# VH-VL binders against o74797: the designs that were tried, part 24

Target 1, 157 residues: o74797
Amino acid sequence: MGKFALNLNAELTGVKNLAPKDEESFYYAFKVQCSGCREIHDNAIEISRSETHSIPGSKGEANLIWTCKNCRKTCSFVIEGPFSPYNDSQETKKVLVLECRGCELVEFIPQGEWIANGAESNTLFDEIVLEDDWYDYDENASSEVSITNLEWSISKA
Short names: E, the ipSAE of ESMFold2; O, the ipSAE of OpenDDE; V2, 0.75 times the mean of E and O plus 0.25 times the DockQ between their complexes.

## First folded at step 12 (VH-VL; framework fv_zimberelimab)

Design q03 (at its last look DockQ between E and O 0.93; V2 from the best seeds 0.81)
Fold by ESMFold2, look of step 12:
Structure q03 (fold): chain C 157 residues (1-157), chain A 124 residues (1-124), chain B 110 residues (1-110)
Amino acid sequence: as target 1 above (157 residues)
Amino acid sequence: QLQLQESGPGLVKPSETLTLTCTVSGGSISSSSYYWVWIRQPPGKGLEWIGSIYYSGRTYYNPSLKSRVTVSVDTSKNQFSLKLNSVAATDTALYYCARYVGWQFTGDSYFDYWGQGTLVTVSS
Amino acid sequence: QSALTQPASVSGSPGQSITISCTGTSKDVGRYNYVSWYQQHPGKAPELMIYDVSNRPSGVSDRFSGSKSGNTASLTISGLQAEDEADYYCSSYAGKYTWVFGGGTKLTVL
């Protein structure tokens, strides 16, 4: 059982408030390692606030209940608190916390759509894809914008 | 042996609501290890996932149909149902119910039991 | 149209090997190893032939095999027989508890 922090370091040019689009329904993708058998599974799991499932043998609930294919133990994942919008360009900051039982988070995969605003213009960018570097143009600021050199890391919180 | 059987009207008029029911026998729909699924196949065309439901009532829908579709479950009758609103000729298809083995519960992902399918024609 | 691209038809002679392709994207076939193949004979429901890219369910002939490279999955049928004449569909998990299917491939045994 443990708390894990998702951390981000990225170079922001001309944008602020980087966060998941529609956080309530966003699916966070992680590769996981079973704490019992130590296998790292080949497919990422997906965890969302919109998912609520009963934990077997418990009155509690989680955002994902997942069974290790190798050892068959049940794992649970709970998102704690909101995603913290990222603003500190080129500085590593905690953006999300998850409570995990039975498994450890080992890699974050930034799939899905992300949202940000122009740093001075507040121009809305709501179709950002972060699986690679992102570049666009801020019409209201007449400037190029980007999110580059993304480094995601996971630490025990 | 688990069996799934679709039931409902074979003919529906445009703009009306299509309602189909799948009856599960030889097993319980209340299993914590499966999802119950609707899939359709227009005549001479491929398969399209419509939506899925867990026995607790949690649903998942194809984004292209989400505004018109509702899937529900009745565990006391061992059944789950599809409602598709505002049907058009393009909704004419063979409709299947199926059981999905979810990666959350087994580590695998596939549809292992299918009903025979029921043809629904949308016509005046 | 289907989200996964398959050839509309393929053909082969008895005893030959044939391959059916299933091309998706980096968000489905390329991302997940949750690819499955279904055989459908006329008037019958689809039947599972391959799951998780390459696994055969119990009772499926070892003449059927599956593989994946990049965004393309493949079903290979060796030692082709008349009873293999059917429609074949691929399916892939597409994230967020959604699934996509191929448009289907009609296999003709000559």
Scores: ipSAE 0.638, ipTM 0.862, lowest interface PAE 1.8, mean pLDDT 91
Fold by OpenDDE, look of step 12:
Structure q03 (fold): chain C 157 residues (1-157), chain A 124 residues (1-124), chain B 110 residues (1-110)
Amino acid sequence: as target 1 above (157 residues)
Amino acid sequence: QLQLQESGPGLVKPSETLTLTCTVSGGSISSSSYYWVWIRQPPGKGLEWIGSIYYSGRTYYNPSLKSRVTVSVDTSKNQFSLKLNSVAATDTALYYCARYVGWQFTGDSYFDYWGQGTLVTVSS
Amino acid sequence: QSALTQPASVSGSPGQSITISCTGTSKDVGRYNYVSWYQQHPGKAPELMIYDVSNRPSGVSDRFSGSKSGNTASLTISGLQAEDEADYYCSSYAGKYTWVFGGGTKLTVL
């Protein structure tokens, strides 16, 4: 039914190239609203680029085929393009685009592990959890690093 | 009536590979509405999820076992199998195959049909 | 992926109500409403008793009920009967197509 964009605004201190760890196999979690019955489902769905499913009645494929528990409408989700690493601190940037049919994305749940590099040292931080503000120390740069004030939003692409 | 039945050797030597097969009857393993799962239970202990497979061959493994586990499916035989490499005494358990109904299809998550389990003992 | 926490054992007399707790984390029980409960009699396979926190499959007695608050799910058995004596396991979806089980609770009917 449309394309949706995942947007990120965050304050980066001492880090750059914020992205999902192992993006190919990363599971993006979203709360969705069924376009049929308009119910917003409590449990987030999980979409991964590594998943491929045949769309019923079509020759196309999707990363997730999901059925609404309430009205039994079928939704398909396709991740379009790679995650765009986030580098623009305190600016809202489009980081991911999804094609959604039958459902709408309403909220992103930042689950999983993320990666980033030290802004100056290029040190890899590969155990970043973004459910809350993230703080660490860059030994090579002898400075504190952080990712804070994360704001995820969904817009139509 | 759906039935699952585990089969394989009840005794495996340490460092060898444990191989089990689950035969599904009364229903097709090629259904798009289910996942097929291996779960084990050491004697006197709790349940542990091992791995799952979709009819397409897509697999999911317990991270603690991932390096040693392989689950496969044979739709022509209506079977799916478990291979566990480099077994140790701690792998001694009752092994169950089960059917899982996924949130993708129903909005729920549960294991509704189970085999009766097969005991595998790891011993020299 | 650690097991969900259950009491090792609970007991009750016939006709009483007992509750078994299942405590997880914000990444499993606290995140999803995909908690299920299984009853296992000695020498038998587990049987589904509750799914999606509080739903009963067909054929399961209405004496069994489930609930959840925060990171803790609960199974309540009312009108306790001798046949209820068994091991009970909780399970939860844990994300990324993974599942976790509780350590199990042995229910004794006195």
Scores: ipSAE 0.893, ipTM 0.948, lowest interface PAE 0.5, mean pLDDT 96
ESMFold2 (binder alone), look of step 12: mean pLDDT 90; pTM 0.903

Design q04 (at its last look DockQ between E and O 0.89; V2 from the best seeds 0.80)
Fold by ESMFold2, look of step 12:
Structure q04 (fold): chain C 157 residues (1-157), chain A 124 residues (1-124), chain B 110 residues (1-110)
Amino acid sequence: as target 1 above (157 residues)
Amino acid sequence: QLQLQESGPGLVKPSETLTLTCTVSGGSISSSSYYWVWIRQPPGKGLEWIGTIYYSGRTYYNPSLKSRVTVSVDTSKNQFSLKLNSVAATDTALYYCARYVGWQFTGDSYFDYWGQGTLVTVSS
Amino acid sequence: QSALTQPASVSGSPGQSITISCTGTSKDVGRYNYVSWYQQHPGKAPELMIYDVSNKPSGVSDRFSGSKSGNTASLTISGLQAEDEADYYCSSYAGRYTWVFGGGTKLTVL
């Protein structure tokens, strides 16, 4: 128990298909709260589809096995299904699902590089940084483009 | 007591491949709680992380060296190794192997055991 | 060059306190509380002095302490002694299972 959904609401101007660059190797960063001791860990943990680790005492595998620094409870995280490219400007949409045991996801930190295409031009933007609003110019469409007012949220899936 | 010992050539010619081996004694390299690491120190300069390996074979590399570096593990010999291709004079350094305590398994992040280091000179 | 900036040298007299700074970025020191400090005497391997910003492994003197503010971590050595003369390096986790080190600080005890 239980599954968590990562949701995004952002204002897209002139771009489509917002997604992590190189999703298979992308590291999703989350602040987490241990279910055992309720401590919110000081550092974000990082979960990637490219990581496969054996769960101790089990035949199962996870994308991250993490031990709570405070109480030493072991937690596991599995990314389920694909990242859903974001296209629905100003609508909250589920973009990723994770199965978490022992910990709860409490905050997403949009680290790393993101990718998108010009909405009409298909111009490639592959060095997008989302820790703040992003602005650029689409030379093929002769217009400014942007990704702004990002709101990330986590909900029970 | 855990000990790490580097071994390999002291002199390597430019454009050749440097191969170093770290032998772990007093503990097992097949640990689910630790990573095994190569770090170097050019003469009179600071430390530079090269790469890290988990006993399963999963590797992580310094982006500046990634195109030239390979780290591997041999659990049957309790050893891990570094290969650095196409060496140049700038690769002259003291090379250390170390054990890394990883945040995912302990909640902490540090290098707790280091080898004595082995000097590698790249010279024609 | 190093990814973390340290002063090249610092000096102090026996009994004084000194502080060594380690300045990184919002992607390493500023993002993670995974900062470590290493002491290196001439001809020897580095030795862990401080980890996770402020924690000490067993056997490290209470005279050593660590802290962080923003993108800058600090190592403080109180009651300076001759044996403290060494090179000091900071290290930080930099995300995606990568690590960065400082260029080192030579501490001279006068």
Scores: ipSAE 0.634, ipTM 0.860, lowest interface PAE 1.8, mean pLDDT 91
Fold by OpenDDE, look of step 12:
Structure q04 (fold): chain C 157 residues (1-157), chain A 124 residues (1-124), chain B 110 residues (1-110)
Amino acid sequence: as target 1 above (157 residues)
Amino acid sequence: QLQLQESGPGLVKPSETLTLTCTVSGGSISSSSYYWVWIRQPPGKGLEWIGTIYYSGRTYYNPSLKSRVTVSVDTSKNQFSLKLNSVAATDTALYYCARYVGWQFTGDSYFDYWGQGTLVTVSS
Amino acid sequence: QSALTQPASVSGSPGQSITISCTGTSKDVGRYNYVSWYQQHPGKAPELMIYDVSNKPSGVSDRFSGSKSGNTASLTISGLQAEDEADYYCSSYAGRYTWVFGGGTKLTVL
């Protein structure tokens, strides 16, 4: 058990404030390793700040309660704070912190839609998909925009 | 044995609201191990997921129907309901309620118990 | 949310083996092993036949098997019998608490 940090390193061209679209209801997908049997599960789990579940045997709550299919150990996941918008191009930044009990985060799967603003124009791009490099055009700035070389990593917080 | 039974009007006029109720017997809807789901099947066509609800009231909707769909749960009656607003002919379908076993609990994803379905026809 | 792609119909003679394909995308079938198959006889509700790509619920014949490769899941029915004549639907978890179904396949036993 412990706290894990999601880190992002990406090259931002012409955009700023990269963050999940509708962050409150956004589902963060992670591959997890059970601390009990040490199995890494093939299917990613999905955690949202909008989800709340009572932790069995506790007065606490979690955003996700997940049971290991292999050993039946129960894991709880809590998103500690809001996503920190990413602005520091080509620098590794901590963007999210989670408290995990019973399991460890091993990989982030960048699913869903993301948002960003034109660096100069402040134009909102709200249909960004980060499974691959993202390219678009800022009409207001008359320039190409992109998010490339995305590197997601998990570290202990 | 768990049983699900759909109930509601079989005929709805265009632009009106379709309301269905699923009554669960032989098991509690308040179980934390399951989700409860509405699925529909237009005549001669395939299945379409409509919405899912947890006993706590948390809902998940098909994006294509989200603006018109409301799913609710009544744990005291062991029921959950579907409301579909502004219906059109394309909403004519056999409507099923079902139980869903989620990956959160078992590591699997499937619908194991189904109602017999209730036909709802949208017609003026 | 697009439906999974299934052949409209398949046919086989008694004793033969047939396969029904279910093609999705990298965001559903290709991403998760949460593929299930359902059998539906005329006038009946769907019945779970396969879950988690290849697992069978209790009571389901061992003639039914499932597999997956890439974005395509497959249901195989061996030793085809008259009672197998039905519609078959695949389903997949599609992420973010969404689910998708296939368009269905009508299996005819000749």
Scores: ipSAE 0.895, ipTM 0.949, lowest interface PAE 0.5, mean pLDDT 96
ESMFold2 (binder alone), look of step 12: mean pLDDT 90; pTM 0.905

Design q05 (at its last look DockQ between E and O 0.94; V2 from the best seeds 0.72)
Fold by ESMFold2, look of step 12:
Structure q05 (fold): chain C 157 residues (1-157), chain A 124 residues (1-124), chain B 110 residues (1-110)
Amino acid sequence: as target 1 above (157 residues)
Amino acid sequence: QLQLQESGPGLVKPSETLTLTCTVSGGSISSSSYYWVWIRQPPGKGLEWIGSIYYSGRTYYNPSLKSRVTVSVDTSKNQFSLKLNSVAATDTALYYCARYVGWQFEGDSYFDYWGQGTLVTVSS
Amino acid sequence: QSALTQPASVSGSPGQSITISCTGTSKDVGRYNYVSWYQQHPGKAPELMIYDVSNKPSGVSDRFSGSKSGNTASLTISGLQAEDEADYYCSSYAGRYTWVFGGGTKLTVL
């Protein structure tokens, strides 16, 4: 099936290098649509580099082997390449690529903890939650910091 | 009929390692559709998920126990095991093994077969 | 410490309906439709009664039903019978291949 790009546009104030806190063990959550029956599933699936599973009937491996509950079609998901840290405030940038077979990615849910640094101070912020706008204070820069107006999108890569 | 049976010592001294084994009969532990799970129930308390293992050896642990727990499989004996290091009185519990049906393979999420449980007391 | 909050006990008379609540967070019950309920009679292993919020395995009475609103799941038992006297546990997927249980509810049939 196809390669999908995860894109981010967010307003960064006083921070840089926004990325998953522990990328290797991070679980990326997506709502998906089965390509066989076109069902959009209520529960998001989770894909992590830390998961390695053999693809049935193949020599390949995937980060998730998932069976559509509605039609029983087997799907596979592979994370390709690293997450690209986000820096370009208010610009849409590709941050992750996935190869998906049998399903299409329809929505990203930014669960988990994220990490960033103070733009000038390099103050570490490693408990960032992005499900809502995030605000904090950079003591080393004596200023407020934030990550707001997050817009995640998925496109064909 | 699938059956799970816990085995191991009923008494373990503080600071030592608790080792339990679950023997699966009436079905194969090597199934690609299930996870094999340890759950415990302290006296008068609720259930606590300890950890899970897929037959390939991939493990998942309760974060509160992760530093002390190891789960393993032996597919040749159709068994999986729990090791819990540095036990204390608070580790006294009824220990269950169970089979987990996962959203990854079956689209559903629940624990469908449970062992009868084995009581482990941590005491000098 | 359980991640899901259940009342410690609930009681009802034969023929009545009762409801047991299971309150979690936006990271488990509120996020996933992977809530299950288990019945445990004294001296026995837990037994699955409800899965995926509201589904019943074969052989479970239609008197049992499940639902969810926000971060709270509910088990309802109608037409209460003496055999329903047991402990009841909820469980939820909590993300990242982890699971949490409620602390349990003792149901007494008077």
Scores: ipSAE 0.764, ipTM 0.892, lowest interface PAE 1.0, mean pLDDT 92
Fold by OpenDDE, look of step 12:
Structure q05 (fold): chain C 157 residues (1-157), chain A 124 residues (1-124), chain B 110 residues (1-110)
Amino acid sequence: as target 1 above (157 residues)
Amino acid sequence: QLQLQESGPGLVKPSETLTLTCTVSGGSISSSSYYWVWIRQPPGKGLEWIGSIYYSGRTYYNPSLKSRVTVSVDTSKNQFSLKLNSVAATDTALYYCARYVGWQFEGDSYFDYWGQGTLVTVSS
Amino acid sequence: QSALTQPASVSGSPGQSITISCTGTSKDVGRYNYVSWYQQHPGKAPELMIYDVSNKPSGVSDRFSGSKSGNTASLTISGLQAEDEADYYCSSYAGRYTWVFGGGTKLTVL
């Protein structure tokens, strides 16, 4: 039904360049609503840039082909462009864009591991989990680092 | 009347490569609606997922085995195969091939058809 | 990848109801409704008994039922019969096209 944007607002302390670990193979998880029957499905779907599937009835390809369990409508999902690293603390920024046909994105599930750099030291933090607030220590900068108050939202792009 | 049948050597020496083949009959492996899976069960132990393959060749592996596992598919023969490198005694198990119905296809997740399994013993 | 937690064994008399638990985490059982149960008789391959937490494939007895609460799924067998004696395994989708099995439960019919 069009393009959707994933937006992030978070408070960054001492870190920058927040992004998915191994973005190419990262699985983005979304709850979706079927445009056919309008059911919001309880289970999140998972979309990766590394996945490629033929779209039924077309010559096109998608990162995910998904079928609604309720009405059997087929949906296709394409990730457009790379994840945009998040650097603007406490500002809402568009970090990812997806083209969705047959379904709408309604919620993002921030699963998996993420990466960031120390703001001053450039130290790589590569085991960040964002299901909750994240806290660590930058030994090179001798300072505490954190990612807190994460707010994910979906909008039409 | 889908049927899966495992085949391969029942004995493998340590450090060698275990190779198994699953022959699918009564249905096409080229279906876009399923994944094809290897699962093993050590004697007296539980089940362990090894890896999956889509008809297109896309593979997914258990992280604990990823470095040693290769799954492949041969659509012309209606078969898919498992290779496990550098085997040890802990790899002794009953190896099953199975069909998986995925959440993206049916909205559910389960293994509905299984082979009878083939025992592979790792021993010098 | 750690297995889902099941009791090693359960037992019941004919006609009784028994329940087998399957405990995972918020990243598998707790996150998805993709829990399935398999019955395995000695010398046989596993057979699908329950999928999507509570659905039964065609041909499976109505005596088998499934449920889930939090990170724990449950298989209930009512009207226990001798033929139900077997090993039972739970399985859950674990994200990113991975799956995990329980350690298995041996059901004895007394």
Scores: ipSAE 0.520, ipTM 0.864, lowest interface PAE 1.2, mean pLDDT 94
ESMFold2 (binder alone), look of step 12: mean pLDDT 89; pTM 0.890

## First folded at step 13 (VH-VL; framework fv_zimberelimab)

Design t01 (at its last look DockQ between E and O 0.72; V2 from the best seeds 0.00; counts 0 for: pae E 6.0 > 2)
Fold by ESMFold2, look of step 13:
Structure t01 (fold): chain C 157 residues (1-157), chain A 124 residues (1-124), chain B 110 residues (1-110)
Amino acid sequence: as target 1 above (157 residues)
Amino acid sequence: QLQLQESGPGLVKPSETLTLTCTVSGGSISSSSYYWVWIRQPPGKGLEWIGSIYYSGRTYYNPSLKSRVTVSVDTSKNQFSLKLNSVAATDTALYYCARYVGWQFPGDSYFDYWGQGTLVTVSS
Amino acid sequence: QSALTQPASVSGSPGQSITISCTGTSKDVGRYNYVSWYQQHPGKAPELMIYDVSNKPSGVSDRFSGSKSGNTASLTISGLQAEDEADYYCSSYAGRYTWVFGGGTKLTVL
């Protein structure tokens, strides 16, 4: 079993509180490596706090129970808390913690929709996509806003 | 051995609700290894995934149909059902139920057993 | 209402090889190796021919093969036979527990 932290470093211009839209039901995508056979799988897994499944042979629950296609080892994933909204522009911060059994997390893929507010205006931006740099205009602040230079990393928690 | 059989009306009036039931025989719907799926095919056109259900009741829907569709499961009868609200002529199609093989996503990615399909016509 | 693009028709003579394309996006075909192909003869339900891009279930002829490059998956049928005349559909996982299908390709054997 291992605890993993997802870390973010990004340049925020004119926005704050970067987080997944509808965080509790958001699906976090990760590439994984099986601890049994060491295979790194081509397809990412998708983990959400809204998914709850009983762990076979246990009274515990997990957000995802997944079986390695190569060696058939069973893995489980638990998200240990909500995503922490990101505010510290150009500083690396821990934003999510996961407990993983049977697999290791190797890469985060920032798919889905993200949300942020104008830094001083509180203008809502709720259709942010982060597969590339994001740019928009804050009508209430009469200025351009952006989220750029995203660097995601995974570390042992 | 495992069989899926669709049942329901062949004719539905516009603006009404279409309800279809799929009966699973030769196997249990309560398996943790499978999702139960509705797929449709308009006459002379391609396939469209409608929605899926896990035996626990967890559902997943095609975003284009999400506002009108409900999928449900009755494990005591070994059945799952489709409800499509506010039907129109464009909902005329051959409706299939199917089994999807996916051990707690992502797993294998295919539909391995299909029903024979039931034609539903939306007409006055 | 198809999310994946396939040619409407393809034709070939017996013994030839043909390829059917299936083009999606970077969020489905390009992201996941969960592409499958189905053969449908008139009046019958679709049958699985290829899964996980290139794998064949038991009983599917070695004449069928699948591949993927970028956002495009391909089904290749070698040694074309009259019985191969059918409609062919691709499917891809599209994330967040959703699936998309192609519009279908009618294969005619001349």
Scores: ipSAE 0.160, ipTM 0.683, lowest interface PAE 6.0, mean pLDDT 88
Fold by OpenDDE, look of step 13:
Structure t01 (fold): chain C 157 residues (1-157), chain A 124 residues (1-124), chain B 110 residues (1-110)
Amino acid sequence: as target 1 above (157 residues)
Amino acid sequence: QLQLQESGPGLVKPSETLTLTCTVSGGSISSSSYYWVWIRQPPGKGLEWIGSIYYSGRTYYNPSLKSRVTVSVDTSKNQFSLKLNSVAATDTALYYCARYVGWQFPGDSYFDYWGQGTLVTVSS
Amino acid sequence: QSALTQPASVSGSPGQSITISCTGTSKDVGRYNYVSWYQQHPGKAPELMIYDVSNKPSGVSDRFSGSKSGNTASLTISGLQAEDEADYYCSSYAGRYTWVFGGGTKLTVL
């Protein structure tokens, strides 16, 4: 119960404005712990800003309604604000905030495609995969670019 | 008991649009627990997921077909439909509609109910 | 979206045990425990046999079982019977509300 923050620390070389590709329809994957039975589920849940579901027994809406397989508790997840593009290399920054009811976020699973711009050239890199370190070359800047040492963490917002 | 039934023309000419409708009976399509899915199977070949639709109208498509596919839902008729544009011979297949139990709500993940399938042949 | 890899065919004698593999990637089979298996007899629609890697729907024989290791899921059929002769397909969630199927395996009972 409460608000959680997704934090990112990464080393950016030659790039800036790291963010999800098509953020509106991007699916953020998290491992969750049920606040009812305290089970940490093996499968990650996926939350998208583009999804909207009615919360059972409430007038509210959520981006995801999820049911714990162990105790059948219902959880709701709402993405609060926009993703904050990451620009501060080697500094831990809050990039996303979610309101979670009935469950807690415990781990972020990086997936999908991300975007960034060349730091100097503004060249768009739009096929970035962050499951591992990412390396490329900026033709316009004639320099190597990379995103490395990614550390994702969850904290209370 | 839930039943799904595909309907539409069995013959479509190349470059035209394939249109199919799935009629759901014995249950409401307006459920938050399920996705409604189109799957096809070329003769003698395997299954291919085409697209899904939630009762709210949210759609998801196979990336390989996304540019040509449109799935829609009509809750008033308890139906959902498939449109596939610019068809070619490779689109000849048995087309199934099915129900998918969502993996996040209530926590299962599978296609539990299938239609009998309808054969669509693309030929001039 | 590439299909999951299955052997084209497997065979066994009545009473034997056979296993069908389904190999995906770290983005589908390897990432999620959302693998399902379907049996398809000629001229029939696919029927769900296993879901969530190892769960069986009601009415499915206990001769069918499922498992997963790494990027490979497996369907095992014990005590093989003539009626088991069919095509078998695996499926996996592939993220972002997409799904993939295997190429299918033809099981012949000798």
Scores: ipSAE 0.022, ipTM 0.658, lowest interface PAE 5.1, mean pLDDT 92
ESMFold2 (binder alone), look of step 13: mean pLDDT 89; pTM 0.888

